# Miniprotein binders against Cell death abnormality protein 12 (ced-12), part 8

Target 1, 147 residues: Cell death abnormality protein 12 (ced-12), of Caenorhabditis briggsae (a8xez1r348to494)
Amino acid sequence: SEIQKVLDIDSANENSEEDVEIWRTKLAEHRCGRLATVAMVLFGEKSPQDLRMLISENTMRIEGGKWQLIPMWMRCCDITAELFGLLPGRDELDRLISIIFSTDSPFPAVFSCIVHLFHRTWREMQAKGGEMDKVASFVLEQLRHVL

## First folded at step 5 (miniprotein)

Design mB9 (from mB6 with K12F I16R D23K)
Fold by ESMFold2-Fast, scan of step 5:
Order: structure tokens, then sequence, then C-alpha cells
Structure mB9 (fold): chain B 147 residues (1-147), chain A 91 residues (1-91)
């Protein structure tokens, strides 16, 4: 499945079948869950070197200082959707996936930039696992000041 | 039309800003600031593409619409070049 592919990309973690089901459930409950899954797969396809670098650098952090891939990507999708003015619920966002990831859409490119910015901000703030929302809020506020 | 004139002016402003950013990238500027500006440019490109689609539906002249589409494609190409420059700065 697509969830398995996403987890396989994060090869720094040994993911079991139980982990796949847990993340599938969490993604199903999040408004940007499907968007995050598609964005992650496409990012890995188009920018495999960047993804490898991001995961490698994350792996070098102390245990409490590492971000988790799927929660991070969900936050980055939320930020991207917010900046694009896409505030509908889960079902509406799911229906928009084909348009959001179409050939002419800037969503994937903007999402990619936000992922890199999130990674750098996490490092700059010396963030720990419990601070995912804090880092996401900081990233969103910083972007709003340059838009 | 006035709308198409405004789109043209916005496109030219973005091109000038992209040129400035290219020069800053060569000077080994702050990569985080460059990334934020690239993101902003991509968002502006998206807005312009949406405005152009609206103008096209309003029956504006096809020749003018095609000219603006070509300019937007040029902007997209320039933004991709800036992203490549950012990767060079990371090396």
Amino acid sequence: as target 1 above (147 residues)
Amino acid sequence: SPELKELREEIFQLLREIWRLEKEAYKLGDPEKLLKEIFRLELELYKLEKELQKAEKNGDPEEVIQELKDRLNELRSKIEQLKERLEELKS
C-alpha cells in the first residue's frame, strides 16, 4: 500500500505490520492524511536525494530530538494547505487531490520547500519530539511574514 | 484589458525579483532567506495562473492569453533555476 511505501521510505525505522495499521488509522482521521500520503510518495519520487539527506540528518540526532516522518509530513501539508487557502475538511481535500497534484500545480513544489524549511527550523530550535506543533507554528508564522 | 495589463506588470515584477535573487545566490547569501523567497515566488506564480485562467474564461483575446501563458512558463523555468542554485549553495 501507499502507507507501506511511505514507511519504507523512512528506512531508519523498522516498521512492522502493526505500525502500518496504526499510521493508516491516524492518516484516515487527519484532514490532510491523504494529501500527506500522496505528497510524500511524490516527494520521494522526484527528490530522492533530498529525502535521503533529511532522513539521514534526522537519524544523527539524539533519540528525543528526532522528528517522526508521518507527523512531520502531515504538519507540512497543513501549513501548505493553509497558505493556499485550502481550509475544507477531509472529504473536500481528498476530492481535490488530482487538482492539487496535477502537472501545472505549484502545490508539490511549495510543499517541498516547506519540508526543507521545517527540517531547518527544527534544527535551529534544537527541537525535541514533543515540540512538533511548536515548530510547525513557527514555520507558518515565519512564512506569513514573507508572503 | 486592464486585468491583463495588471497581470503583465506583476509578471515583470516577479522576473526582476528572480533576477535579483539569482545575483544574491551567487554572492552566497543566506540559504534560508533564499528558500523563503523562492516559496513566495511559487505562490505568486500560482495566483497569477489562477487569474489567467479566469481571464481566459472571460473571453479575452487568445493571442494575449497565449503571450501571458508563455511568460508564466518563463517564470516557472526561472524559479526552477533558482531552486538549482539553492542546491549549489548547500554543497
Scores: ipSAE 0.000, ipTM 0.094, lowest interface PAE 18.3, mean pLDDT 69

Design mC1 (from d2, 16 letters changed)
Fold by ESMFold2-Fast, scan of step 5:
Structure mC1 (fold): chain B 147 residues (1-147), chain A 91 residues (1-91)
Amino acid sequence: as target 1 above (147 residues)
Amino acid sequence: SPELKELKEEIEKLREEIDKLRKEAEKLGDPEKLEKEIEYLELELKFLEKLLQRAEENGDPEEVIQYLKDELRWLRILIEKLKERLEELKS
């Protein structure tokens, strides 16, 4: 159900039916797949204007210069987990979801900040599709520098 | 320059939030801190249960009663997950 909401948002960015199935599989296999799904659904529910602006700005980029929504979400969650030292395997990360998204948890706010920073860095670097790892590395390095 | 100021403010906010997240992760990795957190949450659970009983007895608005029921449901789930984590650390 949450994964379907994520896919519905991504399909608004011109995803084909085959692309949707590919990303569903990728989310199932990635260690942060479930965490990312929950994080972005909550981001969209609590900050719909921010999400709309991010998607809008991304769609204004040239065809080869757009980030893919689902990979970006997964990388942002991975960056957040790495900064915090939360590097267990998928089963442990999935088990921590209720704790991470508890009422007083700062995780959603930190994730939101990282998403915005990722988007800005992508634009500043004039990144192209396929450079997701490169952008993620620069974002992580920037954050480690200012900590 | 204005964009630089905005970025600095964003970074400061992120640093503050990361510090909070690190303190939370310390609880998840420290049996003593986690055990104490569970104790506090169990006290909160007991308080909310009494609050719900009073709300039901007083005939408070259904909206309030539903809110308390939802809070209790999530708090119970959180406590259970923390207890599972504590058992892993003590293994």
Scores: ipSAE 0.006, ipTM 0.298, lowest interface PAE 10.0, mean pLDDT 71

Design mC3 (from mC1 with W74F I77L L78F)
Fold by ESMFold2-Fast, scan of step 5:
Structure mC3 (fold): chain B 147 residues (1-147), chain A 91 residues (1-91)
Amino acid sequence: as target 1 above (147 residues)
Amino acid sequence: SPELKELKEEIEKLREEIDKLRKEAEKLGDPEKLEKEIEYLELELKFLEKLLQRAEENGDPEEVIQYLKDELRFLRLFIEKLKERLEELKS
């Protein structure tokens, strides 16, 4: 399943086995879940060097200052879905029309950009694990400003 | 198979029609542009449905089939959102 593929990617990056069932449940219950997990799998398969860079840079952070892959990716999917109007909230669909017409895979493409922006923002804010939602909110507002 | 050959030809024709509509949409104002965008996306939907049918008949990898199914789900929802906006403009 795509959920298992995401869990395999996460496990390859030395995550705890005890967390596997928690993340399996969370991914299964995720809003836009299958579209989201496919975007995650494609990120891992199409951009393995980018993924390795992100993981490496995250590993260099202090204890408590590291993000966890699946929770971060889930927030990035939520941001992507909200911008496309797939989730409740203020969408930016009108501003995304040109992106949609420029690529065969608009959701994965925007998701990929958001993952990189999330990582950069996390670092610039010197965020801690408990601040995942705060960083996500800031990333969303930055994107609304740039679009 | 003969079915796959016919499907391939239909896919090629849809792609050409999609390209023409895309160029037309670039030149229109907001209400007319939205109508052309919906028309273009309806053809993209047909194109992806044909691609999915071909992938299933060829026995393509599960990853390819699942990706196409997810793209179709997204595109259907996106078309519905654009139709909502068009209805708001008409009312």
Scores: ipSAE 0.000, ipTM 0.194, lowest interface PAE 12.8, mean pLDDT 73

Design mC4 (from mC1 with F47W W74L I77M)
Fold by ESMFold2-Fast, scan of step 5:
Structure mC4 (fold): chain B 147 residues (1-147), chain A 91 residues (1-91)
Amino acid sequence: as target 1 above (147 residues)
Amino acid sequence: SPELKELKEEIEKLREEIDKLRKEAEKLGDPEKLEKEIEYLELELKWLEKLLQRAEENGDPEEVIQYLKDELRLLRMLIEKLKERLEELKS
């Protein structure tokens, strides 16, 4: 499965079938979950070295200071949608997936930049696992200020 | 500092890409804007067809004629793709 391929790189999630099913269900229930799934798979396939570096740095953090891959990527997709004026959880996002990820689309590059910004911000804030939304809000606010 | 300059350049690139995606998202989500884009491209298509005809009549180099044929083919493919998106939006 595409989700399994992503989790195979994220050793922090233990890659159990139960974990895959839980995340698959959560992604399916979220209005923007399809976009997040496609973005995560493409990031893993296009930038495997970057993904491995991000995961490596995350696993070196103390317990409670690590982020979870799928929740982080979902928040990065929400940030991207808000910046582009697409409302999170709106059906239009799912309908535009094939266009957003078409040949020569800048969306994957923008998403990648946001992922790296999230990771850097997490590190600089010395965030704890429960602060995922706080970090995401800070990243979005920073991007709004520099745009 | 060099790192600050690099960060500024990265932010500027992100801003440009976000602006481009914002415009694309507006076009893709707005049937009127998409129809306008298709109309504009169809006019460009007609222009390129006339340009190709002139090149063939004048006996321009084969490489020039081939270039125009390739451009025309790509433009037709783009127009077809956009018409498909328009149908999606109307459904």
Scores: ipSAE 0.000, ipTM 0.241, lowest interface PAE 12.3, mean pLDDT 67

Design mC5 (from mC1 with E44L Y67F E71L)
Fold by ESMFold2-Fast, scan of step 5:
Structure mC5 (fold): chain B 147 residues (1-147), chain A 91 residues (1-91)
Amino acid sequence: as target 1 above (147 residues)
Amino acid sequence: SPELKELKEEIEKLREEIDKLRKEAEKLGDPEKLEKEIEYLELLLKFLEKLLQRAEENGDPEEVIQFLKDLLRWLRILIEKLKERLEELKS
């Protein structure tokens, strides 16, 4: 049902039954799948206009310049989880303490910022579909500098 | 302090969310859904463990540290109980 909310908000892409099952499988297999699902549902509910804009802008890009929503979502969740110290890697918890204690939903709040930063970076770098990891790495590095 | 009040409120909200998940998991006869709830709680446990470590390193008030320790102890017990339930469902 939470996954269905995200899929219902994705108005730029028509969902086939096969696509829906692929989304569920990828989310279920991901280490942070529950957190990613909750964060994206909250993003979509709190900022449905932003989510639709992001999907629409991506859809209007030339062939090869489009990112795939689920891989982008998972990369953004991985970055957020790494910064919070939930995944192996250098965490930034000490820099996030003020955010953690100032908001009711620190993970979704940081996740939302990362999603927007990812899209902006993808656009500015004129990235191609195969460059998801490159963009994610750059986004993480930029976040560490501004935190 | 206002900051300490906000921290306590955030932790209380987390406790309420975990209680809701526990009640949902107890009703759940579907081992797949229960397994996913356990996975979420394990991730939350890791997050809170890191938060406790940082609170200790930063010299946060002892009241806050004790509250986090109590929450973590409770969460660990909950996860173990849910894992026992999952094992029963798989049998």
Scores: ipSAE 0.000, ipTM 0.150, lowest interface PAE 15.8, mean pLDDT 67

Design mD1 (from d2, 16 letters changed)
Fold by ESMFold2-Fast, scan of step 5:
Structure mD1 (fold): chain B 147 residues (1-147), chain A 91 residues (1-91)
Amino acid sequence: as target 1 above (147 residues)
Amino acid sequence: SPELKELKEEIEKLREEIDKLRKEAEKLGDPEKLEKEIEYLEDELRWLEILLQKAEENGDPEEVIQYLKLELEFLRKLIERLKERLEELKS
């Protein structure tokens, strides 16, 4: 399953069996879970060096300053879905029409950009685990400015 | 501040990518091409509606049904926006 592939990507980290099951459930039950799962798998398959770099840099952070991969990716998915008009919120669909018609995988393409932006914003803000929603909010506003 | 440079570079790259894609979409400013694209998307909408009906009849997983509903909602919004643009181009 695509969900299993995402869990396999994250399995190299120190996760309990209970944590894995929680994330499996959250991905399966999310409104945009299928799109998120596909985007995550494609990120890992098409950008393995980027994924390795992101995980490596995160691992070097102090324990309380690390993001967890699947929760971070789910926030990135929510941002992407909101911009595409797939979740409640102000969509930027008019500004994304070009992207939709330029690629066979518009959601994964935008998702990938958002993941990189999230990672760098997390670092710049020196964020702690409890601040994931703050970082996500800031990333969304930066994207609206760029679009 | 290498981290600040990297963040700026990623934002600039995203902007450049979006600008390139917007330029490509200018080709859709031709009313005839846009009309053809809308017709294609309307055909896709009909196929997707059939897929959703079949998935519901077969008792497919809720995740599949939700995905198809989400795709339908998105496609309907996209078609509406494109029809609005077509109307503007004809005016």
Scores: ipSAE 0.012, ipTM 0.388, lowest interface PAE 8.4, mean pLDDT 73

Design mD3 (from mD1 with W47F I50L L51F)
Fold by ESMFold2-Fast, scan of step 5:
Structure mD3 (fold): chain B 147 residues (1-147), chain A 91 residues (1-91)
Amino acid sequence: as target 1 above (147 residues)
Amino acid sequence: SPELKELKEEIEKLREEIDKLRKEAEKLGDPEKLEKEIEYLEDELRFLELFLQKAEENGDPEEVIQYLKLELEFLRKLIERLKERLEELKS
């Protein structure tokens, strides 16, 4: 519900029960699903206007665009985790959530930067929904290369 | 493209930040940081054990009791895996 309130600002005008279940299924299947959920909520709490902008951009530009927000979030979590050297599977990442999001943890700040970088790259490349992996690969390669 | 130029600027700014964050993330492989997390979780485990005992004494709904038992089982397994990780890091 907290996730729905943050991601679906106009839930009163839409039947989103089916949508929420699809989102939960996608998040549950991903390696970083739980991590992505927590990161998304914290991002929205700290930067509500940025989250609203991302929701609006995805809804207005692409048919079914709100579906792209979750894949983007999951890929941003993957990129952030890889940059931090967190390569364990789903269970290990879930167990480390309390450490990753502890007070003064840099993970949320880097995740936020990655989200903005991903979205900017997405726009600059004029990427379509089907090109999400292409954008993610480009972002990750650029970040690794600047070492 | 102006946006690509801005992107390059941002990537360069992230270089030092990523290095700094990698060093901070190494605390997840840091024995001291991991020991503190284990201690915190062990305290949480003791709290949940007491909470479960009180729930059983009070005759709380079976659903609540079952949930607490599953939560305790999960937490115990988590602590054991973290202890294994800590031992690996120390050796």
Scores: ipSAE 0.006, ipTM 0.271, lowest interface PAE 10.3, mean pLDDT 63

Design mD4 (from mD1 with Y40F E44L E71L)
Fold by ESMFold2-Fast, scan of step 5:
Structure mD4 (fold): chain B 147 residues (1-147), chain A 91 residues (1-91)
Amino acid sequence: as target 1 above (147 residues)
Amino acid sequence: SPELKELKEEIEKLREEIDKLRKEAEKLGDPEKLEKEIEFLEDLLRWLEILLQKAEENGDPEEVIQYLKLLLEFLRKLIERLKERLEELKS
């Protein structure tokens, strides 16, 4: 399935439904899983053309050179939370979701910027699938130095 | 460079807005605020359902459709949990 190719999921079963369940579980377990889910929805609402462009550019890369969609969103959300000084554990972050994504919040705009910066950095570094954490660390380091 | 100067100015603006967000976080215990946030998320859910239908009608890539289905299901669960929190605050 296209989602398995884009996400570079290593699964014993070719059933796309099983792959979706694996990512659903990973989102539920991650510190920023709920934040990432809401941020991704808002990104799609505010910038549907950008979302399509990012996915299209990624799918055109060679097999080993693609970033994985859901892990990338989670890393971008984690970077955004770190920059906002939201360092509490998962339960505290989940409690703050309604305020973080309120109409007056700057969080969605910052998240959008970080997504674009991640995609650009991935390209500039000619990164491969196994280098997701390396790219995320580099992006966070650059932002901390500028801020 | 001009691009770097523009980026620095945007970051400074975002810093100020981050400070505003931190102040609002202290007020999370307000039932009225939580009710409005639930309303917002319910509106977002309705929009996401329309977006999914449009993506399916337009023949968007499979990865986009599956991603939207995943987000839709997770958002429904998030709204349920926030409603539980609201009930806790009212009791």
Scores: ipSAE 0.000, ipTM 0.181, lowest interface PAE 15.5, mean pLDDT 64

Design mE1 (from d3, 16 letters changed)
Fold by ESMFold2-Fast, scan of step 5:
Structure mE1 (fold): chain B 147 residues (1-147), chain A 91 residues (1-91)
Amino acid sequence: as target 1 above (147 residues)
Amino acid sequence: SPELKYLKDEIRWLRILIEKLRERAEKLGDPEKLEKEIERLEKELNKLEKELQKAEKNGDPEEVIRELLKRLFELELKIYQLEERLEELKS
């Protein structure tokens, strides 16, 4: 049900049934589990204007410079989970304390910040579709200076 | 402290969620293995709550509270992953 909501938010892409099933499987098997799915759904439902802006800017990019929403969201979830110490990587929980105590939904709140930072970094780097991991590494580098 | 209040509120929420998951598992004619996973998660939550009460009573340092927060988030991830498995079983 929640996976279907994520796919419904991305339905502006006019996905085929085969593509929808592939993304459903990937979301269900995502290593951050339901936290990732909940964060994606809340971003789409609570920040619809932000989502519209991100998609609009992406559609204006040259073909080779576009990101795909669900893979981007999944990578942003990985980064967020690493920051919370839930996955091996850069544990920055101490620096997230102010955000954690200011909101009833800390994971979705940090996820939203990471999505916006990822989008800005993609733009500034003029990244190509194959450079998702490179953009993610620069996002993590930027977080050292922001947090 | 805000940290202690947050931990207490989240533990309360997760306890409610675990009970809902148990009810869902029972309605599905739960295999023994899934009930055992739910019991393990509840045991982890009870242990975390007791350690929090001990830390509050003793005035334990900030590092102990931070460690409890990490364990809370790991437990929350496991509970949400179990909820996804139960949703799949409904299909």
Scores: ipSAE 0.000, ipTM 0.198, lowest interface PAE 13.2, mean pLDDT 71

Design mE3 (from mE1 with W13F I16L L17F)
Fold by ESMFold2-Fast, scan of step 5:
Structure mE3 (fold): chain B 147 residues (1-147), chain A 91 residues (1-91)
Amino acid sequence: as target 1 above (147 residues)
Amino acid sequence: SPELKYLKDEIRFLRLFIEKLRERAEKLGDPEKLEKEIERLEKELNKLEKELQKAEKNGDPEEVIRELLKRLFELELKIYQLEERLEELKS
């Protein structure tokens, strides 16, 4: 699958066919699941080393050995969609205009930046499973100063 | 307007891209269902283009341009998803 292609990029990846199907189902059910799926695939294709790093990062693991990668992707997609004014929340489309005009794929480009910022923030906070919303809040606050 | 110029260029690009996807879909085993989805995307692109033309005539109303940008990004992502599915079916 599309998701399986992304997850199979790292030989250390222990996700089973069943786990991939569960993730595909959860992404499809999410309000931004379609955007998240496409953004994940493009991120993996353009930044395979970064994707491998995210998959291999122990701090992203939850209890039971499952990765928090999919929840992180969904949250990053939600943040990106909010900034673009596609979801209610922090609408910053006006501040993204320069980025929109500088790239052929503005949504994936902004999404990729947010993923990197999210991961960096996660590491700096030494965040644990269950702190996804806290990290997201810090990311949004940092974006206030970057945009 | 830079926003209108961007929208025009992107719509032209997406129209060409959808045409390429249609060509690829025609080579697959079940073109009927894929053709209907491609047709729906073309209809969305046509609606976007017509609303863009209306916005030009109205002198770049900010709220309209903002809505067109949102729809452009949604459509672009749907097209990327279709390309991904076409690639899976091809392989």
Scores: ipSAE 0.000, ipTM 0.132, lowest interface PAE 15.6, mean pLDDT 63

Design mE4 (from mE1 with W13L I16M F73W)
Fold by ESMFold2-Fast, scan of step 5:
Structure mE4 (fold): chain B 147 residues (1-147), chain A 91 residues (1-91)
Amino acid sequence: as target 1 above (147 residues)
Amino acid sequence: SPELKYLKDEIRLLRMLIEKLRERAEKLGDPEKLEKEIERLEKELNKLEKELQKAEKNGDPEEVIRELLKRLWELELKIYQLEERLEELKS
């Protein structure tokens, strides 16, 4: 599956077999369940060039580190779910109306935008490994400002 | 407002979808007793439409429209999930 392909890419960055199994379990248990899985699959299918760009550019990896695509996507799913009011917190549903208006799959569409914003924010902040939560917080703040 | 138009149009489309789902369930002999679930969804849609009419009449604030959109989206997910279950039963 596309999820398996993403996990394989992460494994190519020196993940152990145990790490891959942990991420499979976390994805399966994700609070948004099927929506998170569908969003991740559709991102890979609809934006293969973007996925290739994320992999080929060393933008989200520090020297000697590895890409953290799965943790990043999980953070992006959490942000998307919060904005849609599926998780506790301040929702921004009214700001997302134009996107909901224009697409058959609003959650995957917003998720895709957030993935690109997360990557851009990582670059602009010159973030280091271990700062993923900091980047996620800034992305959410930036989204609320831009929306 | 574009938000009110979207809500009205989407409620109309969901009502048509519920009707089609009911017909499909009846044709399949209602193997999983889905008629009650479909009735529950139709009741939720009717409540949403009534609240929308009230909000429009009262000139309710953006916050109320936002809450209706959230409920519409949650209802859409439930309807799509039921549609998927019916499609699986067809096979």
Scores: ipSAE 0.000, ipTM 0.124, lowest interface PAE 15.8, mean pLDDT 65

Design mE5 (from d3, 17 letters changed)
Fold by ESMFold2-Fast, scan of step 5:
Structure mE5 (fold): chain B 147 residues (1-147), chain A 91 residues (1-91)
Amino acid sequence: as target 1 above (147 residues)
Amino acid sequence: SPELKELKEEIEYLRDEIRWLRILAEKLGDPEKLEKEIERLEKELNKLEKELQKAEKNGDPEEVIQELKDRLRELLKKIFELELRLYELES
């Protein structure tokens, strides 16, 4: 249900049927599990105007300068999970405590902040589609220094 | 101390979160008997609040502050896991 909801949210971007099935598989196998898909769904439901603005700004870029929503959201979930210490061998929870206290849903709320930070960083770096991992690494490293 | 102020804010946040978990569990008809887990989390939060009150009276020794941070971090993880479980049951 959550995977389908995420795919439905991404319907604003024109994706081939093959791409949709690739994203479905990747979402099902994502290392953050249902935490990731729930956070994505809540972003779409709780912040629909923000989502529309992010997609609109993205579509105004040249083809090579656009991010793909689902891959970007998956990287944002990776960053969020890493900061929460939910990945094996890493504990970053203490760094996030003061930030999450402004919301009623800690993982989705931090994820939402990271999505906006990722979009801003993508823009500032003038990133191309192939640079998703580079932008994600930069965002994570900056968060580690700020928090 | 700034650490004690942060801990007070965290305790208030977690108390509100537990309140919402109770509302969600009740709204869903208490699937999987989660009310008891929520009650255990509230009991742990109450213990942490009492220890914070003791730390304020005695000054804030670093060891006590670190112990409270560790326990709040563990409680936060449990609350988050329970919240996710409730969202799964809603879906």
Scores: ipSAE 0.000, ipTM 0.153, lowest interface PAE 15.4, mean pLDDT 72

